VHH binders against Gluconolactonase (gnl). Designs and how they scored, part 1

All scores and structures are predictions.

Target 1, 316 residues: Gluconolactonase (gnl), of Zymomonas mobilis subsp. mobilis (q01578)
Amino acid sequence: NGSTIGKITKFSPRLDAILDVSTPIEVIASDIQWSEGPVWVKNGNFLLFSDPPANIMRKWTPDAGVSIFLKPSGHAEPIPAGQFREPGSNGMKVGPDGKIWVADSGTRAIMKVDPVTRQRSVVVDNYKGKRFNSPNDLFFSKSGAVYFTDPPYGLTNLDESDIKEMNYNGVFRLSPDGRLDLIEAGLSRPNGLALSPDETKLYVSNSDRASPNIWVYSLDSNGLPTSRTLLRNFRKEYFDQGLAGLPDGMNIDKQGNLFASAPGGIYIFAPDGECLGLISGNPGQPLSNCCFGEKGQTLFISASHNVVRVRTKTFG
Unless a header shows other numbers, all headers, positions and changes below count from the first letter of the chain; antibody chains aren't numbered by Kabat.
ipSAE, averaged over its two directions, is called F for ESMFold2-Fast, E for ESMFold2 and O for OpenDDE. V2 adds 0.75 times the mean of E and O to 0.25 times the DockQ between the complexes of E and O.
[cut] marks letters that were taken out.
Atom coordinates printed by the task and the answers are left out, and those that the model quotes come from them; centres of patches stay.

## First folded at step 1 (VHH)

Design e21a (framework vhh_5c3l_4)
Fold by ESMFold2-Fast, scan of step 1:
Structure e21a (fold): chain B 316 residues (1-316), chain A 126 residues (1-126)
Amino acid sequence: as target 1 above (316 residues)
Amino acid sequence: QVQLQESGGGLVQPGGSLRLSCAASGFTFSDYYMSWVRQAPGKGLEVVSDISSSGSTITYADSVKGRFTISRDNAKNTLYLQMNSLKPEDTAVYYCAKEVEYTIESGSYEYHFDYRGPGTQVTVSS
């Protein structure tokens, strides 16, 4: 009955409240160059996902399947020769205004898109007069502040890019009043991020094979980091076990369980940091990002050339 | 000793069909993604199609989608490419490739492969 991939592995009986190991990982989209940044649009009941190398944003519904939502999704065509490896949109979230907020790799900006008209506008494209590298992912606070990452992945030659203006790869916080704070400049490859439901913690992935870490930042009452601790280092999974992928996208359920891309698939961490289980693709297939959708209990996962869905017992 | 050996190439007229085969040995074929990659005259490498270890996940380049079909027989350690409605633009050396690499720095899927066969020439011409 339909295509499935991979498997679910249980590390702790605590997984049983979140997900059954027998749950199928259902393929809902195929033939994507690189699937990324899935977001569920509740007003309209559809999934959007990015294909950053292809410069396309696609839409999926159960009834109609996959269609093109935006092409180009990021940088305007024609793409400047030799300057971009990922000219498209990447991570996405529905903002408090009902618009789709986009980490736009090729435009080098946080953009917003009207889900009905498809009209787009720039939110922010620079910090202190210097253009962003290539924003990758974003996450909203309840107050409407947005946290986002700015690694160099969209740019040809990464840190050595001819058009890179910043000498770091940042994590930023944009407040609803327009204040932009650089909250971390010391990560080599900041990628996915998520806030705990109580907003006392910010999780950030570093997708560098030399430091394949997920960090946890403690936040003060203003949403600014005061300290960080290591959630997990994935060096053994990557180098010793040869598992596909690096720490990438993530999302969080209403109970504070973290669903985080890392070598081997989507790892599920309890709020106390215990690793409960793993959702894996086929051998060699990285799972890059995820979001909750439908009635809140469906996890959508970007899985290389596929987008898949998994029914959970938890709410996102 | 990883070995990949392509066969089935040749000269065909536009609109014709060819079936390429790749015999694999020296590794556990059923554990790896396999790809068909081609290089047209004066062009770089283009990944034509990928297939997962089980055959459940398949991807095609837009240039060949609807015309080419990739398949595998894990019991025979063989990869296939059925090519229909061939066009002059399909003229290339076709390579069987073991494993598609993932870009370490970006976490992105990038078409770099450790092993490929010697290739088989496909020429589409009247």
Scores: ipSAE 0.000, ipTM 0.157, lowest interface PAE 12.7, mean pLDDT 88

Design e21e (framework vhh_7d4b_2)
Fold by ESMFold2-Fast, scan of step 1:
Order: sequence, then structure tokens, then C-alpha cells
Structure e21e (fold): chain B 316 residues (1-316), chain A 126 residues (1-126)
Amino acid sequence: as target 1 above (316 residues)
Amino acid sequence: QVQLVESGGGVVQPGRSLRLSCAASGFTFSSYAMGWYRQAPGKQRELVASISGSGGSTNYADSVKGRFTISRDNSKNTMYLQMNSLKPEDTAVYYCAKEVEYTIESGSYEYHFDYWGQGTQVTVSS
């Protein structure tokens, strides 16, 4: 039942090494409330993706299609009335231990899930005694450090939530030895993030319509930020062009090309910051996050009620 | 059923003002964000201005910032767009839009709008 959506737009001939504009955007899953946080589980040869408002984590294989992997995926049932907008799991990555590491909005923690037994455990749920807001996305360094964002999106009333303990929305780094550092506290809505392959740069999206930015942080040898520069402001795309979405999830290929959710779809940026192209869904359809999977060249994209895949020429 | 009725469009000379109105029915007006979109011939549809359900937050496209003001009267279920210093490039059909149900496409913080009205034509011509 392979339908296609959207289109690929070329801004630079440099896109041709990454993706052909004629490549179909294939629908592989439908009828999702809000698709988010796709991750490819190489050892099991399957895709996992979150549905945060539904509190469900789903699994997809090419042979069997979509099934439920975890329900609830985040907060335990029953969910406390009036406290959570998104009680479920959100962004996910396979960790160096082979477990699924989960930005768990409803549990307000970074969690680990065994992909075979489906047992879960808390990695970290607080910074200096204060509970996280609602972790949203995460990204691993080669050394096993994990960077993650903590916007208030899982909480009812966001910054005005009755259960919010922090007076900021943070970006954190958890070292393999258990050290937790707050590396940015000044963003209004930190969301997706990715490390460059040489780990000298950390990309972070801010999904605030008032400041719809993707930032680039320069990292020192300890993986800590020393400065930041603006990669792009998406105010024009959001307000002037009326394009769907805000800066959200992202991923990066082995050559350092960034695939970033923003108004209009998934934008492709070269390591030097040039915007090469755009993968768009149907008009009005946000594309919220992405991951590489299968044999390493397939890009999976969470696309509102859909999950789609795009065959690329690059490796994630 | 949701109904949005736009009014106040017309033909004006550059530098003049118009006030658009959108009368809403069929939903709890104060609970939803509202917006104005426009589409000119041969151009992409764009969000001009939006306003939160309470009226406490407003946002504008750069092309209209400082010239247009969005407001709402929740007691009358009506949204307005005050358009000052009109330019020929403001010529478009203007659509009143209601926020889509949060649980569908809003992605927790993001607002999506439907085009529920017939639109009202604004022509700025000398």
C-alpha cells in the first residue's frame, strides 16, 4: 500500500550528492496521532517511533507493518488529570549498550528500554535535586556522553505548569561517568539536537514561534560549549510563507550534512551552513523529526499522522 | 458546526486603512487561537497575523509589522485586523482561520490553522 506525499526542492547543486529531487517520499505508517522520535534498531532490523500525546511507542517492519511496542510509552496509567499534555515517550536513540534511550516527556526523565524484554529503567530524572520539565530529544557522542533537551512541552500550561520545578528550559550533557552538566539555560524552547561527526559542533533547535532558530554551539575537547552562532532564523518561512512546523527534531549524516525539521519540512544543510534542499510533506503537514535506518541510507521522517521514508545517497 | 464570516474588504488607494472583521460561531471562541492568512494571485499563501485565545499574545509577519494590528472581542466572538498604511503588495484575499484541534497537528506547542471562511478581497490600487 505504498502512497507518496510531498516533494523535494533543490536549492543548490550540492544536493545532488545527497538526494535526487525525483526521489519518492513513501508513506510507511498512517493514523498516528502525532509521530515523533523515530529510531532504527539495527540488531532487530526495525523502526521504533513515539506518539507522545497518545502515550504509545510503535514498531514498524517492512514485512509486518505497524504494531504497538510500549503502551504506555511514558507516564504510567492513570495519568494525573490536568498535569500532562504529552504523557508519552518522545525522542529516542540506540545507546552504546544496545538499549533504547528515551527522552520520556511524561516520566520527566531519560529512560532506557531493553529492545527484547521491553523492561525500562531511569537513567536520570533531576538536576541538583530538581525534576526535569519534560525531556524531548537526545544525541550520543562517540564516547557515550548523551546530550538532551528539556522543554516544558509534556506539561500542561508549559512554563506556567504547576509541577515545573526549574525556572529555565535546559540543554544538558550526561557524561559516561554519570556527571550531569547544564550547558544552556537561555533557550525558550530547546527541542532537537545533533553533534557534528567530529564533535566540534552541537546543533540545537528552538521551537518558539517568537524565536524560531537553529543554533550551532562550538564545543571544547570536553564536549562543553564555548560559543554559539545562528545557523538560521525561520520567521519568514513560518509567518510570511505560512509554512507548517517549527524548528524541531534533527539528525546528521556521516559527512556532516544536517537534516533539520523547520517550517516547510526537513531542511538539508551542508557542514559549512549552506542550505542545499528541502523535503516537504503535503501542504500544511509538519515534518517533526528524522533518523537514518535500514542499510544506513534510508531517511525515516515523522510527518504528523504519518511516518515516511526517503532513499538517500548518503549514510547516517 | 464551525462558521467563520469575513467582512470589511474593499478597494482603497495606497496609504489608506481598512478594518477586517471575522464573526465566529459553532465553537468556544475564547479557547482557540485565531489568525489571518492572505493569498495574492501567483503568490504563496501566508500567515499575516495570529492572536492567542485570551488575546494576551500576538504575532505578525515582517511585511505587515508596525502597520497591521490584530485584536479580538471574546464577548462578541469576533476577531479584527486593523490594516494601516496599505501598500499595493497587500492586495490579496484575506482568510479568517481558527486553530486546529490541539491533539491532531499542533505537536504540543505549534499552532495549525484551518481556512474556514470564504475570504474577503482587499485591493490596494491607485
Scores: ipSAE 0.000, ipTM 0.150, lowest interface PAE 15.0, mean pLDDT 88

Design e23d (framework vhh_8ghr_2)
Fold by ESMFold2-Fast, scan of step 1:
Structure e23d (fold): chain B 316 residues (1-316), chain A 126 residues (1-126)
Amino acid sequence: as target 1 above (316 residues)
Amino acid sequence: EVQLVESGGGLVQPGGSLRLSCAASGFTFSDYSYIGWVRRAPGKGEELVARISSSGGSTSYADSVKGRFTISADISKNTAYLQMNSLRVEDTAVYYCAAVEYEITWSGDTYEYDYWGQGTLVTVSS
């Protein structure tokens, strides 16, 4: 019993090992201004998700439904007039320390949140003395290193923001020892990212309609990129087919299947790059990000004003 | 080494046809949103006359050339073409093959061109 939306489209029989086209896309949360950055907190068995324009982080459980976890979630109140488009938290992951690591758009930092006390602390807020633009998403390596993106989306006027200090929109790697490396400075709108399970590849979305790409970077033994290739250009889906959304958030299962936000919904790519299927929501409404949760087989998806879940056959 | 090699220009009479070719080396067209043709004539500035999606699908044209010019590309072979029919004196220009992006800024959508080649001269005169 619950509302369902959208549809699952099969492009390859290989999808059948991951999910069935008849699987319901169940609405678990609604009335969100913009849902983003879902993360499953295994210690406590709850979902957290961000609402960056509203500056709220919400919590969901099957038994209690939706409640407020943090308000404000990002920038402290009052928000400075004319400086922020998205003052809230965005992408999130549970770190190896059990804390919620947050790409905090309004604080312009990677933050940690204690899930018990709800106290926040800054992990990193600058590169070589210049403040980040507005961190958007992050992904952990098994070593405890964290990769994150820094597009200008949190800032009013984006690249033309009066408070933007960097002349690029970066992808960064923070090592467990505190070393911060700029690993890509040439993307216009770096957004979601994910590591392959063997950590030989880093996937990065560029959410620019002029260059709506998902890139695959080959990584060396130090976790640094040596080359890149294009996974897919979504210009046809965006402009020719008029599908909603741009390459945004993503996640990966234990088999290396990539679940990536792009125009039309969440696309499922096999490790070899074949596109297997598409999870779509309401017409005209983007699916912006996703995470695995519950016992590892449930995919949670941020779906514009909604959050939905899909039961899969795979493990995240 | 990055190179763009444009060819196929020349002198043609009004109403005639020419086919321009572009071959790229040292980079791939699939890395960019569009491959296009930009022309430049004295006193008129630069004009993006045609572009094709790097996915090989959608095309768009400047109003000045719609119905007369056709862009095509073999993205896997890094080759693009511009078929120009019903040529007019005002089509006289140097034609450049370019990898094309556009960006949304606070000032609106803008077009960026990368890897501008040497160009090929098209002269329409009797």
Scores: ipSAE 0.000, ipTM 0.104, lowest interface PAE 19.5, mean pLDDT 87

Design e23e (framework vhh_7d4b_2)
Fold by ESMFold2-Fast, scan of step 1:
Structure e23e (fold): chain B 316 residues (1-316), chain A 125 residues (1-125)
Amino acid sequence: as target 1 above (316 residues)
Amino acid sequence: QVQLVESGGGVVQPGRSLRLSCAASGSIFSSYDMGWYRQAPGKQRELVASITSSGGSTNYADSVKGRFTISRDNSKNTMYLQMNSLKPEDTAVYYCAAVEYEITWSGDTYEYDYWGQGTQVTVSS
C-alpha cells in the first residue's frame, strides 16, 4: 500500500540509530471514530486497537486487514444515556498470563480478555470501595505488577460526572498478589504511562491543556514513587504553535527510548531526557498512542481516524 | 488490613534514650506510610514523626527535631522511633499509625487508617 501520512523530524543525530527521517508512515487502518490503545499479540501475530467512543475493539493482520474483535468492547449495551463519553475499551497490554489486559473506560475497571475465546473477566474495579473513574492506560512490570491511570475521560462531564465516586484522578499499582496502591492523586488528567526497562523510572502523561506535562517518577525497589521531575511541558507546542493533541499514550523500547504522544505527534526521548525526533500525522489530527509489534521493530500508532505503522531500527 | 503493635516504652531519667518499635501484620507493610503520634494527659494527640512507605522521606515535629529519628525495616515489617535526650515533656502514650499512601507532591500523608494500642513513655526524675 502506497498510502502514507505525515513526516518524521530529526532534532538530534542520535535519532539515526532509531529511525530514518525518510521512513514512510503507512496507513494500515482508517474510518475509525477514535483510534487508541494499540497492542501487539505475539502468540497470534495480530494487532488489537480500541475505539473508545464507538465501543469497539478491532483486530488487524497484514494478510486479512481490519476486522471486529469485540463489540461491545467495554460497557454492555444499552449504554445509559448521558453517563458515558467513552463507553469502550482503551489502553491494552498482553499480561504475563498471555491474556489481553484492558483499561476499560466503560466498565470502569481493569479487565482481562482471552485472545482465543474472547471471554472477559474483571481484575479490579474499585479502590477502598469506590469505583474507578474510567481507566485509560496500563503498563506491566517484569514481576507482573500493573500500573494504570484513571482519568475521567470515559464519563460525561468528566470531573463533574454524576457517577464519579473518587474526588481525584489517580495513578495506581496493582501487585500480582492483589495489593492495590494509589501512587499519585495530584495529577489533573493522568493518561499514558510507561516503565523504563530497568524499572527505576515511571513516565506519566498529564493530558490537561493547563498543565500539558510528561512527568518522570523515580521508583524505589518496591516499584513505588519517591520523587518526580518534569520531562517536558508542551504548553508552547499546544498554545503558541497550535499543534494538535495533548500528552497521551506512550511506549518504550528495550534501550529505554520513550515514544510519547504530545502536541504535534509522537516524540522520541532518549533515556537521559534529550528529545531526538518527532513522528507527525495529518495536520490538526493527534497521534494518541503507540506500541511495538511484528518482530519487535514495527511501531504502530493510533492516529485519530487512522492506525499507522513505522518500521524502526530499535526493538520494543 | 494491617495490625500494629508497639513496644519499647518504659520509665527513664531525663537525658536518657529509648527506642520504640512498631510491628505490622495482616498486610504488606512496605505499601504503607507510617507515623508516630503521642498523647499526654489532658492534651491533644500530636504527630511526632512520619516516614514514607519507601523510607525515602521523613517529617518531624519541631519539638523533637534533632533528638528523635524515625526509620523502618520493610524486610522485618517494623518501624522504629529512636528517642534521644528525653525530656519530662516527652512523657506520653506513643501510638504508631499507618495509612495506604495517597501521594501528594508535598510529600505528606493525608490520613492515618490504622492505629496501635499505644505504649507508655515516662520521663521522670
Scores: ipSAE 0.000, ipTM 0.109, lowest interface PAE 18.0, mean pLDDT 87

Design e24a (framework vhh_5c3l_4)
Fold by ESMFold2-Fast, scan of step 1:
Structure e24a (fold): chain B 316 residues (1-316), chain A 126 residues (1-126)
Amino acid sequence: as target 1 above (316 residues)
Amino acid sequence: QVQLQESGGGLVQPGGSLRLSCAASGFTFSSYWMSWVRQAPGKGLEVVSDISSGGGSTTYADSVKGRFTISRDNAKNTLYLQMNSLKPEDTAVYYCARDYTVEYSGSEVTYDFDYRGPGTQVTVSS
């Protein structure tokens, strides 16, 4: 039967095409220090998820439950004293090469991992000779370009870190030919990101309580931003309602519905920006990130000490 | 005991300026991030601005960016908020707050503050 958490709230009848409010939020993993970056590996039919502060990447299947996939997942042991808060892997996506691409907080790099051999390699670890802060999440274009965020969360003292080389927290685009573009340097805490299916829009969360925003960037034909608009400010949810979490990870279905972590849980936005519903954890429980998996309709969500799943009517 | 005491509030006309101060005692002020938060009548708390322990990093709410400036003097255990081009919408009780929690992403402890002062009223009207 399994245990369940939280609830699903409907804000619009348009939610009915995506998710039933009676759908259980099933706990599939527990005893995680901080669950993050779930990714479904279709070749092998398993879930991977990160525990960045614990420096562990875990694997889950329905039949075997949870096991260790990589330990350490990020920075090699021993960890340098006083330099890292999150030495582990964080956000992950399966790349066009079938490898697991990892936003690696502790190695301060975008990494590749072979899902069979578990061999790791560095993709990129610097911009113009300066080491990244601590990459957090990533998202692929259909052309194979990868967008990623670089907040300071992995580093002790964040922006005041003694090893931080950049004086900003960036959003980057890495082209298949190796060209690296800094596409946004003005966000305080860039975190989760996702492309619309037509790739005309890039969604980016800012996980700063002073500016708890999800932004929408308009992209040109080269995948570079030309402007941005605010999708939503979560100040009221965080301060007035006391809801747990800040804008964090996100993912998108094939219809362009955005599933975005924010105070209160995973919010579901239609392509036109209407908020349709909310998947919530227990009171005080942040839901930090999500991915689609299994046969494409199951939404997996990282939920603090837990990983949960929700069966939807949509396809990721 | 931790104490935070705001001063510098008052009545001001639209377009005017005020400088808020916060005197801190009972803790090592230079070791903490500090915030200004406000509460307008009938509204919830809004974080206006944050400043790092050494003063090198600052953030601002979109509603005040370009108009307000946060600063600190660690030798005097004092936090400041310079408020320019004040609008009626800035009318609120302003609180000095000490940040104790880690920022969200790699910890279960969400970004918050553990202590705030009694507040100082800012009223922007003619």
Scores: ipSAE 0.014, ipTM 0.239, lowest interface PAE 7.4, mean pLDDT 90

Design e24b (framework vhh_8emy_2)
Fold by ESMFold2-Fast, scan of step 1:
Structure e24b (fold): chain B 316 residues (1-316), chain A 126 residues (1-126)
Amino acid sequence: as target 1 above (316 residues)
Amino acid sequence: QVQLQESGGGLVQPGSSLRLSCAASGFTFSSYGMHWVRQAPGKGPEWVSSISSSGSYINYATSVKGRFSISRDNPSKTLYLQMNSLRPEDSAVYYCARDYTVEYSGSEVTYDFDYRGQGTQVTVSS
């Protein structure tokens, strides 16, 4: 009695250790304006996900279905006219303190949310006195440092926004002691990011149709990038094949397999860079982000107006 | 009301050239990316080419790359497709389509193309 979407495509027999091609892609939520930033909250056993244009953060459990967790999720109402495209929360992760850490498009900050009280506090909202554009996604190191992206997607007119203070779209690292480093300023649309399990690599997506790339940065012992290599360019998938979506959110399993949003769906890359398979939505349906949850083997995916789940053989 | 009016098709011999036009009305043409799509008898729609709202980004299907050129004139609200070295397999009804893409957080939601025009028939035969 559950609905399903899309299909799973195998590119390599190495996929068989991760996912069966016959696994259903089950719809668990519908009627969302734009689903984003799913995160599993282990203490309480529930999923949270963002709807940035709607300014709502929703909660899902198997037993109760979908409910509102925060409304507004980002910018306080009323929203200033003509300043925001996406006033809501976006990417989320559970931090080492058990709080929900939020890339908050509307407050233009990294925020913390108490999952029990729902009280919010600002972690960081500026770099050297200039307000962030609209933080989009974040990822924790084992030491508690947080990496995050700051594209202009939340702001009306993007790079031409009247309230944009930075002349770039950055990737940042916030250390546990509060040190904020700008680690990349040369990407046009930095979006999703993930650390390899050994933390020697940082993956970063660029969601610009002119440069639809996933980059791999080599990190030094201090977690700072020293070089980068192109993992994949998705120009042919986007333009020649007409596949939906652009490089967006991503997550990684304990074996270092990368699950990355790109034109066509969620691509699965082995640690050596081989593309093993693809989880697709219906024709024309982007799959924007993902997280592992439940007992660690369920992959939740934000899928445009839907949220879906896929049961895997791997652990996140 | 959105309207797209294609013209310029006809019967030509292999190796010939044709220039297709699409006149747009009822929307701000300069704000939308545009596409050419074709449909041959008994086949589904095939995407041919796209051009961004500014004209800065242009793309072609592999089957037409190097032979076709897409362009636009925003002041006159007109989209063009210059078709060179025409082949029998290029025979189809050609439609111009408005980009129905909505961008959220970097991901683009592409809805079905807005086929407001009647199309223009291109037949490549002796």
Scores: ipSAE 0.017, ipTM 0.362, lowest interface PAE 6.6, mean pLDDT 90

Design e25e (framework vhh_7d4b_2)
Fold by ESMFold2-Fast, scan of step 1:
Structure e25e (fold): chain B 316 residues (1-316), chain A 126 residues (1-126)
Amino acid sequence: as target 1 above (316 residues)
Amino acid sequence: QVQLVESGGGVVQPGRSLRLSCAASGFTFSDYYMGWYRQAPGKQRELVASISYSGDSTNYADSVKGRFTISRDNSKNTMYLQMNSLKPEDTAVYYCAKTEVYEDSSGYTVEYFQHWGQGTQVTVSS
């Protein structure tokens, strides 16, 4: 439209193969309570994004702009008073079945949505008989396994929620055959996640101010973690520099460059872990998540009350 | 228990309009996604329109988008399908449908259109 915000900062000349510092950060949607979980739907040629506190999922097309896709997006109406902070949908990915798979904060489940009928179905809502907290984000392997995070953010009072059944905040892997594995129970606030293109690494963010980390897990041939290393700690950015946001959503391009939400905006990491650059929004505005769309080179970013678009030189 | 009763079908010429109604009973109407399916002789049943609990979200098959409008009145337990600019290809039995929730032994739940009424015939002929 011509409305732009923020700036791109270069930390390494290696950024030049991915993004120019002069690239505009274009506002494509506004007046969102908290934008989250953008996903591009190739077969319909449209963007979907969540507004978890508002319990709305919106659709954007270049030709028609913004419209409502699902309302409610997560928890059915009426919402129980005092139990939910975020009753809506959150992170989303198009699954191998062509359905929209949703980390559904309010129904406390991984859901499927048919993009034509808008009919919803539950994929999984519990682990060994205990209801999930509030699933936040998900990422597919090439084999169709789905990794997802289950922090307490959807629930009023978080870890102290009256309806929380698990005494941990998990990272899970659901196999195509229905096997559900708890792969990490030791993170305080697991949030965004992404697989490397060769699927030897799983990146997981922890959005806790006391431990604002992005972790890299080494995966075995069965897609299960064997070890982890720290990609980066953002304590100095959050506390010393006063930058907005905590490690949140992420996505990855076909070359293995990681685009990760953290204090200050979306950080770009090369596969070797070098930090190449930063996409920032307005001062004080967190950038919470991102996805690639259009012809594969456009990065869409959920930017607090806005959704923005950045045209890159790389493919998602 | 669950009853869905369709009405409003008939025989019309191309370009004309019909309004279908579905009266629902035996369940809490406002708690369920509702939809309209159609089935022509020798063809598979297809979903033409669906509507969320409150009526704020609607979806349409490409073949009817811009011509058909789905709506609901939760105070009357009734769903409607306004069909404009009818074509011979719209000739079918139209079924009101209600979603059903199933929980399997692994704790997975699935919501899908399970209950249909007896249908109402729409015939578009010159």
Scores: ipSAE 0.000, ipTM 0.098, lowest interface PAE 23.4, mean pLDDT 88

Design e25f (framework vhh_7zox_3)
Fold by ESMFold2-Fast, scan of step 1:
Structure e25f (fold): chain B 316 residues (1-316), chain A 125 residues (1-125)
Amino acid sequence: as target 1 above (316 residues)
Amino acid sequence: DVQLVESGGGLVQPGGSLRLSCVASGFTFSSYWMGWVRQAPGKGLEWVSDISSGGSYGYADSVKGRFAISRDNAKNTLYLQMNRLKPEDTAVYYCAKTEVYEDSSGYTVEYFQHAGQGTQVTVSS
């Protein structure tokens, strides 16, 4: 039917319970500047995805195809000259209130969007009086706490941005009561993140080619990190093998399998850390983020200028 | 032409320190990310550290807390301060310039260019 890209590579027979290597990677959207932050909205049965450099949020359905949901999606137009690389929305999740929660790189805030009215409001835009850099991705706990990353990617000159107020790139936890905690300040490029289903672990990608890592933080009973271990370093994939992309977005299925963007595509890790397989785009094509949608088994992947879907055997 | 000249390597005992230097020429040094990569005998290239034009930096996990990268833009010189050296740090260390360009999606793309002959670091008793 539609065009397809890439391939699926099996590293372990354990992949067979999750995905068949013959499954097509179907192109559902094209001509995007940089696809990011896909989220499935169950109340309405549609996909939303961000295009941060274009400052557009797009909507997709199987019957209607692609349409514009929000333009601008992030920073108000006109964009100030020389201050923003990515003025748009980025990562998104449906919150416990049914609103779309947005890591808004250009507004430099966590935002809420009503999926019906498209009205938006600021959730949080600062930590102790200092404006965020450019929030990138977020993930909800079952209790309604939201974890989010704040790398400088939205800002021109990154860490050297004239408007950057923080001397770090943080990982934050916002409690339902409004308490905001800085939980990690030592990562160079914190990006995607996900909680294990039992919420004892927080996975965080560092999208710095210098330290292209996926970290696993052990969480205490209050959802705060106590230690971290390395899930995987992708330096060899990036430098020695020349594979496209860096550790970026991620998501997790109900069994705790992690689907994580890294050099080469979306890697699938079992809860014990074994790498089971890889979903790749065409040569040189990064796969930056993913989400589960439709009836829970379809994996949607942001793939540079494309958005693609892969039908899995697992539930997100 | 881009030229990178590394120096400061040598023989050191475990737990010791060395400071590597790299003198750059042929490009506007202050405008580029710079980094260090290393190659141990019989192994591939391993990234060690890098630093932005303004001084933002990153480290490989194996060296974090022990190595410190810095730069002197007035002297076109990159440094790597290596502390608490281990036998596993034995390698040829190369200074690398980052090529930076905007790809077709508007994103900044970077990669290391090795242009020097390297400097040997040997950690042994």
Scores: ipSAE 0.000, ipTM 0.154, lowest interface PAE 15.3, mean pLDDT 88

